# Ledger of designs, part 41: VHH binders against NADH dehydrogenase (ubiquinone) complex I, assembly factor 6 (Ndufaf6)

Target 1, 289 residues: NADH dehydrogenase (ubiquinone) complex I, assembly factor 6 (Ndufaf6), of Mus musculus (Mouse) (a2ail4)
Amino acid sequence: SVAAASGPGIPGSHLYCLELLRKRDYESYLCSLLFPAECQRSASALRAFNVELAQVKDSVSEKTIGLMRMQFWKKAVEDMYCDNPPHQPVAIELWKAVKKHNLTKRWLMRIIDEREKNLDDKAYRSMQELENYAENTQGSLLYLTLEVLGVKDLHADHAASHIGKAQGIVTCLRATPYHSSRRQVFLPMDVCVQHGVSQEDFLRRNQDKNVRDVVYDIASQAHLHLKHARSFHRSVPAEAFPAFLQTVSLEDYLKKIQRVDFDIFHPSLQQKNMLLPLSLYIQSWRKRY
Key: E = the ipSAE of ESMFold2; O = the ipSAE of OpenDDE; V2 = 0.75 times the mean of E and O plus 0.25 times the DockQ between their complexes.

## First folded at step 20 (VHH)

Design L5 (from GB3 with T50A S59Y V108S; framework vhh_7xy4_2; at its last look DockQ between E and O 0.65; V2 from the best seeds 0.00; counts 0 for: pae E 6.9 > 2)
Fold by ESMFold2, look of step 20:
Structure L5 (fold): chain B 289 residues (1-289), chain A 119 residues (1-119)
Amino acid sequence: as target 1 above (289 residues)
Amino acid sequence: QLQLVESGGGLVQPGGSLRLSCAASGFTFDYYYMAWVRQPHGKGLEYIAAIYSRGGSTYYSDSVKGRFTISRDNAKNTLYLQMNSLKPEDTAMYYCARLDYWEDELDSKGQGTQVTVSS
């Protein structure tokens, strides 16, 4: 007797995704709880997939090992569209979301491809390169999230693009103290050169005016993207707004970094916002993002 | 200690001009939008002009457009308001204000300088 492929169906795979988010991406965990009930499981799967990919760069010291991890995910996505996902909890929940919402394969593959290109130790060459990376990763993730919500709307897509870029920039800023402690700096080199700042200035935690000016310029771009996305919020259907709950934490970070005079290493930037659950709950009842 | 110190107010005849100055200290001036707000006696605050942290982009209320000019000198940490063609309606306490555009709120203001336009 030959064993038939039984499919993935791992008991507790949804709980695995929730625990992964709770531990590794608490803000996404909170946001997912505020999605419509019928969308929560699929939203969690998308965010858990993002966590799995994001961890590859930090978990491996050698690019070749990172490429092998990305190959696993490329094959996993190919196989889930053939209804044969690997026996991995996040892949199983992602497959269920793909099947339930008819998610676009291209967006999933674009995220993997872009993160694969970003496995090296090199800083972004320019602000534009960082924004392109953010669009292809965070933007694609938001397009998938809009598909989970059943939203097909040009203005929602445009808002997702800008919010994705803002998220990518903020993530780069948030991660800078961690990367600097590991002797890595990824902040856009063109902005650093403009202000006479080297990567060594960040490694030494230099907070002279020119270093803070680099942080100011980068943070200002994230602010402008968020402001632009909000400028046409009335053209965006309300059904899309749960996908944009992350703007609460983006704005929170941008407010905090200004209050510390753009000192990216200031300890208050590493503190959890214990009022974030309340702020997200309040935001979920507003007619805006 | 954050400080905003306005100066240049006084008594002026209708049609006259004044130039207000605001000396800022205790914060990184070129990271903030700055504004002038005014309060006529017994009335609420009116935002009358604002300027981007690096200069260039400006906003004016309808009541002062074409007559007032906001400017800043980031090397001197100083905000300016050139007030031309003054009218009795411009009589007010004028305040220099720091804006927190990340929160879209008035952050701080000084003690003000009185401008009185009368014959």
Scores: ipSAE 0.148, ipTM 0.611, lowest interface PAE 6.9, mean pLDDT 88
Fold by OpenDDE, look of step 20:
Structure L5 (fold): chain B 289 residues (1-289), chain A 119 residues (1-119)
Amino acid sequence: as target 1 above (289 residues)
Amino acid sequence: QLQLVESGGGLVQPGGSLRLSCAASGFTFDYYYMAWVRQPHGKGLEYIAAIYSRGGSTYYSDSVKGRFTISRDNAKNTLYLQMNSLKPEDTAMYYCARLDYWEDELDSKGQGTQVTVSS
């Protein structure tokens, strides 16, 4: 009976993580519920960690504050691996997950480092830069999720990489109206230039064909990544599938944006899919992603 | 309103050729994957050819590979199917189809054009 060293457990730390996800990342919240029971807590902790980091960029009025928050998490991760996590509910839950599953520290640190670099209010220079960001953040998160599930498989890793990239791209697209309202544009500049589109076109919510073409190209890249990820379905162990359930949400968005001819500012794109829970459940039951 | 209108079908002898056309309207044609599907009498729908939007990549079923060529003219919003070396087994109703974002699902199809290969 290895007495789970009850580190100074913050009562309700797990519930805190779930509530954080429910409020800030509802899709991840739903996905986490479909994990095996023994993995749900750890999966939620990882995703909560990601949410904490992702919120830094949006909440920061001053870059310095953002940097401080990132430093906190860097130290937290370091301390966590020394069995001395900070007294923060997400950190505590993450620490438990790390111990339970022997999570790779490198992936956690990569997420922090990449998000720290991304605190700059600069657009991506290229699609490749966006994909790299996605790989280092969402991809790393998926690798950790696979570790939680006990999956060590090359095909699963490949699928995870593609799904991570797709997630990053879709996240960028989905956030574009919000950023535009704040006079920010983060879409890849190379794609914009290729179509003769300026950042101002997005700020003005231009719906010209060239703007739609930019959106189309970017969305198409996400689609390709999903396609590649799914091409590994027969080779990926079934135990990995819960980690990839987010593809349902990605597909949903990509279908929606296509239906509106890639008008990224269309109001329907901001509407929540009320059938998402059902779709996720069905996909989980079918053992597909 | 989305419309797909097929034309070019008819009666042809074995070994003959036909060119099918599909006029598309009501959507941004160049944003979508397009396909030709066929349905022989008493049989289900068969995907025979698909063409991607900007990249021009094509897919063919084994049954038509090497004989059929799918192409598109985005300026004219038209999809084509060049059918060479036609066989009696190619007899079917042919439909122009718009594919959803996932290539395995049919979003919409036209009314179809009948192709009959007979001596």
Scores: ipSAE 0.238, ipTM 0.664, lowest interface PAE 1.4, mean pLDDT 91
ESMFold2 (binder alone), look of step 20: mean pLDDT 84; pTM 0.850

Design L6 (from K8, 17 letters changed; framework vhh_7n9e_1; at its last look DockQ between E and O 0.80; V2 from the best seeds 0.00; counts 0 for: pae E 3.8 > 2, grease 24.3 > 24.2)
Fold by ESMFold2, look of step 20:
Structure L6 (fold): chain B 289 residues (1-289), chain A 119 residues (1-119)
Amino acid sequence: as target 1 above (289 residues)
Amino acid sequence: DVQLVESGGGLVQAGGSLRLSCAASGFTFDYYYMAWGRQAPGKGREWVSTIYSRGGSTAYASSVKGRFTISRDNAKNTLYLQMNNLKPEDTALYYCARLDHWEDEFDYWGQGTQVTVSS
């Protein structure tokens, strides 16, 4: 096992999770504030867990160290289900959520396993591989979020699957300028090949039509997943809708990238949307996603 | 500025054919679905046909299906509507429109070209 001896302290573990989200996943921070009050703490814990795993790849230059951090989380999850969580603020809050809602261990483990497989610096071989990654990470996170909300519904799970895929695609697009500055490109190779685009085109921040065509095709897949999830919204219980508030942020990004003609490097894509809190609040009233 | 300019309308006998064109400029044509709509005198706008941004996939109103064919030439930034077996009820001002498929809304329309089908 790995000893996580140092940290912010257990009494402030919820505040630690909120501050982590505020700094590293502001959109999830805002969404969590709009959950039913009795679910907010557990929703925040799930999102903080996702942030902890996401940061491993970006903060570690050596794959072996990343693997060790993933092994820590696998052990942490096993120990949570034996009522022996490690003394780490996110693990403590996650353990409380597991106990309160009887969260399914398989979903937590699937997220860790999938992120472990994604520690290398290779692009996805295909759009399908990106979507599978998104399903196993973001989709699993949404299934857990539905469990926090007390929703057991096949249509809600299907919506979560599509929204998870859309989220993973948007995250990949949104992160591309950052990764390109680090000489890394993860966009699906099959789409790039189709348009005669190489990784070097992204490293040089090339704005030619064929590069924008790659971005257009990938963004279009995210939009299609959102459209499909919404096509059966009448069959999804309203209690699930807080789990899907993130669609506001997904649409915001997709509109922005369309406005810049799918130039993924355009500076406006990195700017914080100061109206997002209002947009999310309005969406929370509309009983749709 | 976005511009959509239709042409190819005119007077035609029932059973005849016309091909409409729509020249597009001011935007990346390939990134938008395009559509044809029409407006008969005293009536509201009626959707006629839509085509995907890269071509191939098309949809038609039931009133024109099998008689009208939408197409596009992305190299020329041009949208087409081939209208066959024209009927007097096809008489209308025909306009092309750009579809913002993120919003499922038409955001720009042309001025239109008049099609008049005589009995």
Scores: ipSAE 0.355, ipTM 0.740, lowest interface PAE 3.8, mean pLDDT 89
Fold by OpenDDE, look of step 20:
Order: structure tokens, then sequence, then C-alpha cells
Structure L6 (fold): chain B 289 residues (1-289), chain A 119 residues (1-119)
């Protein structure tokens, strides 16, 4: 009975992660509940880790503070693999997940590194740059999630990559009104230029056809990635499907934005889908993503 | 309301050419993939060709590849099908369809235009 060295457990660390997700990433929260029981805690820890990192950019008034937070997490991950995680609820839960599933350190570090680089208030130069960011963040997270599920499969990896990219793109689109309100635009510049759209057009919440065209192109790329991911459905092990349930929310947003003729500022896009829990459950039951 | 109105059908001799048009209204035309289908007498509806939004990527059924050309004019909200080297087997009611690529299904069809190829 190898006494699992109960490192100084923070009481309620798991609940902390769940609450963090519920408040900051409700979709991930719901998805985590649909994981196998033995994987739920680890999945939640990973998602919570991602939320912690993602919040750094939004909370940073000064880049220096953001960098410090990123350094904290870099060190945390390093220490975690030395069985000495910091006394932080998410870090502790992540450490447990790492131990339980032998998670690959490279993916965790990749997420941190990429988000650190993204702390600059600069728009993506290209669609490819956005996709790369998505791959290195959301993609890496999905790879780790597959490890939690015990899945080692090439098709699953491909699906994960596409879903990660779709997630990154949709996240960028969904956040556009928020960023606009803060006089920031992060949409790919090459797509904007192609349609003769400036950042100012988004700041002014322009609804002209050319602005909609930009949104259409970007959304279409997300859709393509989603479609590609789904094309692997027959080849992907069923054990991987819980990791990909977020596709339901991605599809939901993409359908919504189409319905409003790709008006990215339409108020309905900010409304929560009250049927999302049901949709996720059904998808989970059908063993689809 | 979404409307698709086909035109350009008629009687043509084998080896002849015909150009079909489909006028689209009620939606942003260039945000949708468009397609042609056909239904021959006694047969089910079959896919003929698809053109993607913006950039002009196209797909064709094997039976019409090399003979038919799908195109679109987004400024005119019009879909075209140039049919060359027509064969009696091409006799059918030709339909214009909107493809909802988000749902990966055809969601709207026109009434069709009759193409008859005589031997």
Amino acid sequence: as target 1 above (289 residues)
Amino acid sequence: DVQLVESGGGLVQAGGSLRLSCAASGFTFDYYYMAWGRQAPGKGREWVSTIYSRGGSTAYASSVKGRFTISRDNAKNTLYLQMNNLKPEDTALYYCARLDHWEDEFDYWGQGTQVTVSS
C-alpha cells in the first residue's frame, strides 16, 4: 500500500477548481462533468489551469505583472514534476493529475509559453498565427486531456488539433465585442486587410458588408476545423470523445453567428445557451462529438 | 424569404450546350455554398455540382466532370451551370440548391428547370 504521499493537500482544492470553471469557463465546467468519474478531477484541474493562465491577459494592466504570473506558473510546473507544487489550489490539483496520469510536461509548458508570448496587445498578423496560438494552447490542453483519458491514438491527436484550432478561433470571435469595448482588436490582420477593413471599423462596431465578410471568413475557418475533426469520428477511439465535447459549444456559436448574418456585435451572441447542458448530455450519450 | 429560381432549360440535341441560371434572393448569397442537382425520370435526385463561397472552389459528380462547369456571380446573386457535350442521359429536371455548410445539408431548393437532350 504505497501511501500516496498526501502532499499538503489544500482542503477543497477540487471544489475551488470546479467553482473557478463554473464562473469563468462554464462550458468547460459542463464538459468536465461528463468525463468518466475517475478522470473528472484531473480534467477539471487541467481546465482550471488553463483558466488561470487565460485570465492573466485580461487582468493585466501592466505587462510586468502578467509576466510575473506566467513565471509563477512556469516554476509551479517545474516544481510539480519535482513533487513540490506550490500551495495553490489549482497547482495542487494539477500536480495530482500529473502524478495520476503521468501527464507530459511539455504540453503544460507549451501552454504557458504561448500565453506568455500572447501578453502583447497586438493583433494576430495572420490567420495562421491565430491557429498556431490555438494549437499551442487549446491543442496542448486537449492532448493533455487525452492523456487523462488514457488515449494514445493518432486520429484522436488529429481531431484534437483541429478542435483546438476551432476553439481558439471561436474564442477570438466571441471575445471581439469585449475587446472592442476596451479599444482592442485581435482579429487576424491579413483577413482584415483582404477585405479593406481596419481595426477602427471594429471599434466603431461597423456592420458593413466588408466587416461581416471578415467575420465570415474567420468563422468559416473554425467551421472547417470542426468539420475535419468530426471526419475522424469513426477512427477515433470512443474513450476520447469526452475530450471533444466542447465541439457542441463551438457549433452552437457558429450557428448563432450565421443566423445573425455574421454580425459579430449582435447581442444574441452574448447570450448563454440554456440548452447547452442538455445538448452536451445528449452528445455524450450518443458517443459523438 | 429564401428564393431560388432556375432558368435556361430546354430541348437540345446530343452534343449540344446549355447554360442554366439560378437567381437567388432572401439571403446573403456569397455566404453560402450553392449546388446543382438533377432528377431524371424514374430516378431519384442526384447531386451534380457544388461551388463554394468566395474563391470558386468547385466539385462535380463523376458523370458530369469535364463537361459541366458551375460558376457564380455574387454581385448578381446568380448561380450558373454551363453544360457542354450534353448526352441523352443528362435529361432531367435540374435544381438549384443552397447548401448550409454548417449543417452540411441542402436546406433550400428551387422548382427546377427541365433539360431534355434528344438523341
Scores: ipSAE 0.511, ipTM 0.793, lowest interface PAE 1.1, mean pLDDT 92
ESMFold2 (binder alone), look of step 20: mean pLDDT 85; pTM 0.860

Design L7 (from K6, 18 letters changed; framework vhh_7n9e_1; at its last look DockQ between E and O 0.87; V2 from the best seeds 0.00; counts 0 for: pae E 3.8 > 2, grease 27.9 > 24.2)
Fold by ESMFold2, look of step 20:
Structure L7 (fold): chain B 289 residues (1-289), chain A 119 residues (1-119)
Amino acid sequence: as target 1 above (289 residues)
Amino acid sequence: DVQLVESGGGLVQAGGSLRLSCAASGFTFDYYYMAWGRQAPGKGREWVSTISSRGGSTAYASSVKGRFTISRDNAKNTLYLQMNNLKPEDTALYYCARLDWLSDEFDYWGQGTQVTVSS
C-alpha cells in the first residue's frame, strides 16, 4: 500500500491494563485471571480504572492538578456512553466493558466523585466516614464487577457492600506505615480520640497498648463486615463468587495483624504471601466466599 | 505461651450456684472473643457460652440460657461464668477457650475445672 498507516487504535490496551495491575495491584491481577474467560478482560479493565483513580492522590503535589485528572475521568465516562472514548488505554478497555455488559454509569461516576472529594491529606473524621468512602469506591467497583458477571441479585449486592467496606478498612490499615513515613495519618480520628491517641503517636511509631487498641477497633470492624457478608452466602448465586475472591487477601491481612498483636508497624506485615496464588486458586473452586 | 487456667469448680447441690473463673496469660486478652465449653462423662464437647472481646455481645446454648451468665474483666485478664440453678445434668468438666478471629473455632483450651451437681 502507498497510503501511510493510519487508524488511531490503541494496540495492546488490554495488555496495558494487565501490566498496570501486575505492577500496582498484584492481588487484583491474580483475581482477574480466575474469572470466567469471557469476563476476564472486562474485570481487568474495571480494576485498572480503579488503579488509575487511586494513584491520583499519591502522584500529585497540588490538589488542583488532582482535580483536573478527576475531571478528565468524568468527561471520559460521559464520552464512553456516547461511543466516543478518549484515546487512553484504560479508557478504551473500560469503554469496551461498558458496551459488552451495559455497565451502570452511576457506579462509575460515584467512584470518581468520591475519589475527588478525598484528594486532601486529612484523616477520616470517623469510622462511618471511612466506611462511606469504602462503600462508594470499593462497593461501587464490586457492583460493576457483578454486572460483568451477569449477576443481578439483591443478596449479591449486599455482600458486595460489606466486602467493599472491609476492603476499604484493610487498605487504610495496610497503607498506614507507608503514609506515616510521609508524615500522613488517615486512620479515623474518632477512634484515636477514644483511646487518647494522636496522629503524632503514629508518626513516631509508638506501639503502646492504647495505639494498638486503635488498630484493633478499626480491624475488628473489617472482620465484622466479612462475617456479615458470609452470613448469607447460601442466598448469593454462585456466579457472583469470582467478584469476592479478594476476601482471601482480606483474611490473610486480618490474620497477620492479629498475630502481631495489632502492631501496625510490625515488619512481618510487609512480607508478601507467597502462597496467595494457591489460596486464590483453591478458593475459586469452593462454593463459598 | 498461651495459658488458660480455670478455677471455681466443685461439688454443689442441685439448685445451687457456682462462679467459675479463667485466668488468661500469654496473649492480649482484650483482643479475643472468649468462650466456655463443657464435657460430661461419655459425651462430646458442648459449647456453653461466648462473649465478645469488649463484653458487649454474649451468646448462650439453649440448655443454659437464663441460668448462666458469662462475663469478663479485661483489667484482670479474667473470664467468668456465673452458674445459677444448677442441675445434675450440668455435671461436667468446664473449660475456657479462646476463639480464632476468622474461623469461629477454638484455638486454645484450658485444662478445665470439674463441676459436680449432686442430688
Scores: ipSAE 0.373, ipTM 0.740, lowest interface PAE 3.8, mean pLDDT 89
Fold by OpenDDE, look of step 20:
Structure L7 (fold): chain B 289 residues (1-289), chain A 119 residues (1-119)
Amino acid sequence: as target 1 above (289 residues)
Amino acid sequence: DVQLVESGGGLVQAGGSLRLSCAASGFTFDYYYMAWGRQAPGKGREWVSTISSRGGSTAYASSVKGRFTISRDNAKNTLYLQMNNLKPEDTALYYCARLDWLSDEFDYWGQGTQVTVSS
């Protein structure tokens, strides 16, 4: 009877994480439900952690406040590995996950560090910089997710890397209208320059061919990463597949953006896919990603 | 509506050359990978060649590699297949196809142009 050391649990901390995901990252919420029962709580904790960090950037009117929040999470991660997590529901759940699965501290810290660096309202200088950001955030998250699933496999790691990059790129694309409304553009500058597109073109929601070309090129990179990830399907252990279910949502977005001829500002791109739950379920059942 | 119209087929002697064209309309041509396929009498459709949206990458079936060249002119919305050193076994209906972005499957194809290679 391994007495689950009921550390001073915040009652309802798990539900808090689920609700946070449901509200802020619905896709992750749905994916988390398709994890093995013994892994669901930990998976949700990781995703909730990611959401908490991601929200810092959106809430930052002042960089100083953002930095303070990042420092909180840095300390939280340090403390949880000393079995002294802060009294915060996501931190508590993450601590439990860390203990249960012996999660690698490096990946958690990498996510925080990378997001801290990204608090600057600067566009990515290059596609490579965006991919690096994606690797260090979404990639790291997927590595941790694989640990939750008990998967240690090189092919799974490769798939995770590609999926993470694809996720980062798609996230950047999806957020572009939102950022534009705030007079911010984060799309890779090298791609923009290549097509003679300025940040102002996006702020004005220009739909010219050259703007669409930029979107196409960026989306194509995501597509490429997704294809690469899927090319490993036969070599990736089936136990890893729940970690990669987010590919369904990535595919959905990429198909949608193609249908609207890479008009990144098209209203349909902001609409939720009502069939997403079904698609995820089917994919899960098929043991594919 | 997406349209693909092939042309340039005909009768040619073995060792001869043909250049096929495919005129594309109804979509942004340079956002799609394009391909050539063919169907010989009594046989199924077979893949011949694929070209990337900007023409930077090409692929060929082993049976045509070194003899056929796929190219595209995005300004003209046209796909080409240069066929050199034609063989009787190349006799087929050649069709142009648009590739799905996420799959290697054809989502649209033309009616085809007949290529007949005589011995």
Scores: ipSAE 0.775, ipTM 0.897, lowest interface PAE 0.6, mean pLDDT 93
ESMFold2 (binder alone), look of step 20: mean pLDDT 88; pTM 0.879

Design L8 (from K6 with S52H L102M V108S; framework vhh_7xy4_2; at its last look DockQ between E and O 0.76; V2 from the best seeds 0.00; counts 0 for: pae E 3.5 > 2)
Fold by OpenDDE, look of step 20:
Structure L8 (fold): chain B 289 residues (1-289), chain A 119 residues (1-119)
Amino acid sequence: as target 1 above (289 residues)
Amino acid sequence: QLQLVESGGGLVQPGGSLRLSCAASGFTFDYYYMAWVRQPHGKGLEYIATIHSRGGSTSYSDSVKGRFTISRDNAKNTLYLQMNSLKPEDTAMYYCARLDWMSDELDSKGQGTQVTVSS
């Protein structure tokens, strides 16, 4: 009877994580519900951690404040591996996950470091830079998720890498209208330049063919990564599949954006897919991603 | 409305050549993968060639590899199939097809053009 050392738990810390996901990352919330019962709490903790970090960029007006928050999380991760997590609900749940699954510290720190670097209001210089960001954030998160699931497999790692990259790209695309409203553009500059598109074109919500071409090229990269990830399906252990259910959401967005002829500002792209829960369930049942 | 109109089919002798064309309309042509598929009489649909939206990547079935060439002119919204060294086995209805982005399956095809290879 390994007495689960009930460290000084914040009552309701798990529920806090779930509510955070439900409000800020609904897709992740839904995916977390489809994990094995013994893994759900840990998976939610990881995703909540990611949401906390992702919100730093959006919530801070000053880079200094953002840096301070990142430092908090760096210290938190260090402290939790010393069995002394801060009294913060996400940190506590993450600490529990770390202990339960012996999560690799490197991946957690990589996520923080990469997001810290990304606090600058600068566009990605290239598609490769965006993919690297995605690998270091979403990819790392997926590696940790695989650890939660007890999966150690090379094919799963490859799939995770591709899915992470696809996720990062799609996230960038999805956020473009929001960023534009704030007079920010983060899309890869090399792709923009290739089509003779300026950042101002996005700020003005230009719908010209060349702007759509930029969106198409970027979306195509996400599509390619998704295809690659899925090409590993027969080689990936079934136990890993819950970690990859987010591909359903990625596919949904890519289909939607194609239907609107890659008008990234089309209002339909901001609408929630009401059938997403069902789609995720079906995909889970079919044991595919 | 999405339209795919094939042309260029006909009767040809074995060893001969044909060039099929497909005029596409009703969608942004250069955002879609395109394919040629064929259906011999009494047989199922066969994918024979696929081309990337920007023409950079192509794939062929083993049955036509080295003999057929798929190409596209996005400025003209036209898909082509150059068929060389035709064989009687190539006799079929040929269809221009648009492929679904996610599944790579046929989502739309034209009315087809008949190709008959006979001595």
Scores: ipSAE 0.825, ipTM 0.922, lowest interface PAE 0.5, mean pLDDT 94
Fold by ESMFold2, look of step 20:
Structure L8 (fold): chain B 289 residues (1-289), chain A 119 residues (1-119)
Amino acid sequence: as target 1 above (289 residues)
Amino acid sequence: QLQLVESGGGLVQPGGSLRLSCAASGFTFDYYYMAWVRQPHGKGLEYIATIHSRGGSTSYSDSVKGRFTISRDNAKNTLYLQMNSLKPEDTAMYYCARLDWMSDELDSKGQGTQVTVSS
């Protein structure tokens, strides 16, 4: 009995994380179900943590309140590494993942720090600024996911960096119709200037060629990163591939946006991919990304 | 409607040169990678050259490297294939093709133009 005393943590904390993902990040929910069984709970905890941080910017109207929520998470992470996590469901599950897999504290802190810097309403000044944000958030999340999978490999880390950048760019594109309806535009300003496009063009849903060229240029960088990550897939151990299941949805979005001629407001871009669960399941069998 | 119309084929002697053109319409040409593919009589399609949507970056099959040059003029919505040092084995129907940028597979192709290399 004493030998079997690895009891459950706080009741319901894992279910809380799963429901949070199912509601707020359905794609990550599906991907987590395809991880090796012993990794699934930890993978869902990492993704739930990402959702908690992502919601801060959109859920508060005042930057000071957002900063306080980021300070809560910084303290929560510090306390996790002292085995004293706060009694918050996502923090508890994250703490369990940290202990089980010896997760690197620096990656968790880098995500929080970068999201804190991004609490303002400003568009990215440049494509490079967007990519740096994506590397520090999505890239760091993927490094942690590789640690959950037990993968320590230079090529896997390089793939994670590129896939993280592609994810960040696609997320920015996918969110643009939502933000535009709230009179906000975050697309990189340098790309807009290069094509003579203003933020007002997006607010009024202008689809002239120069506006679609902005979307094309931004999407092309996500495409480039995805191609780079795939160019060395032979060098990446197969054990890493569950961390990269999100490339299925990235590819799906990039195909769709080309087919609508880079009209970022086209309704089909907002529709759920009803075949995504099947596509992810098939991808999990192929041992590639 | 989407159209790819090839032209410039014909009969040419071995060692000769030929320039193929492809007029594209019905889609935004500079958003797509383009390719030339060929089909020798009684055989399957052979991929011969590809070009980036904005030009510059190209790829060639081993059978045509150094002899063929793919290019595009996005202002005119036109794809080109310059074929030099032609050989009898180059005899085929040549197709202009649009590629899906995520899979690098043929999305659409034209009806083709015949190239025949013979004495």
Scores: ipSAE 0.409, ipTM 0.757, lowest interface PAE 3.5, mean pLDDT 89
ESMFold2 (binder alone), look of step 20: mean pLDDT 87; pTM 0.881

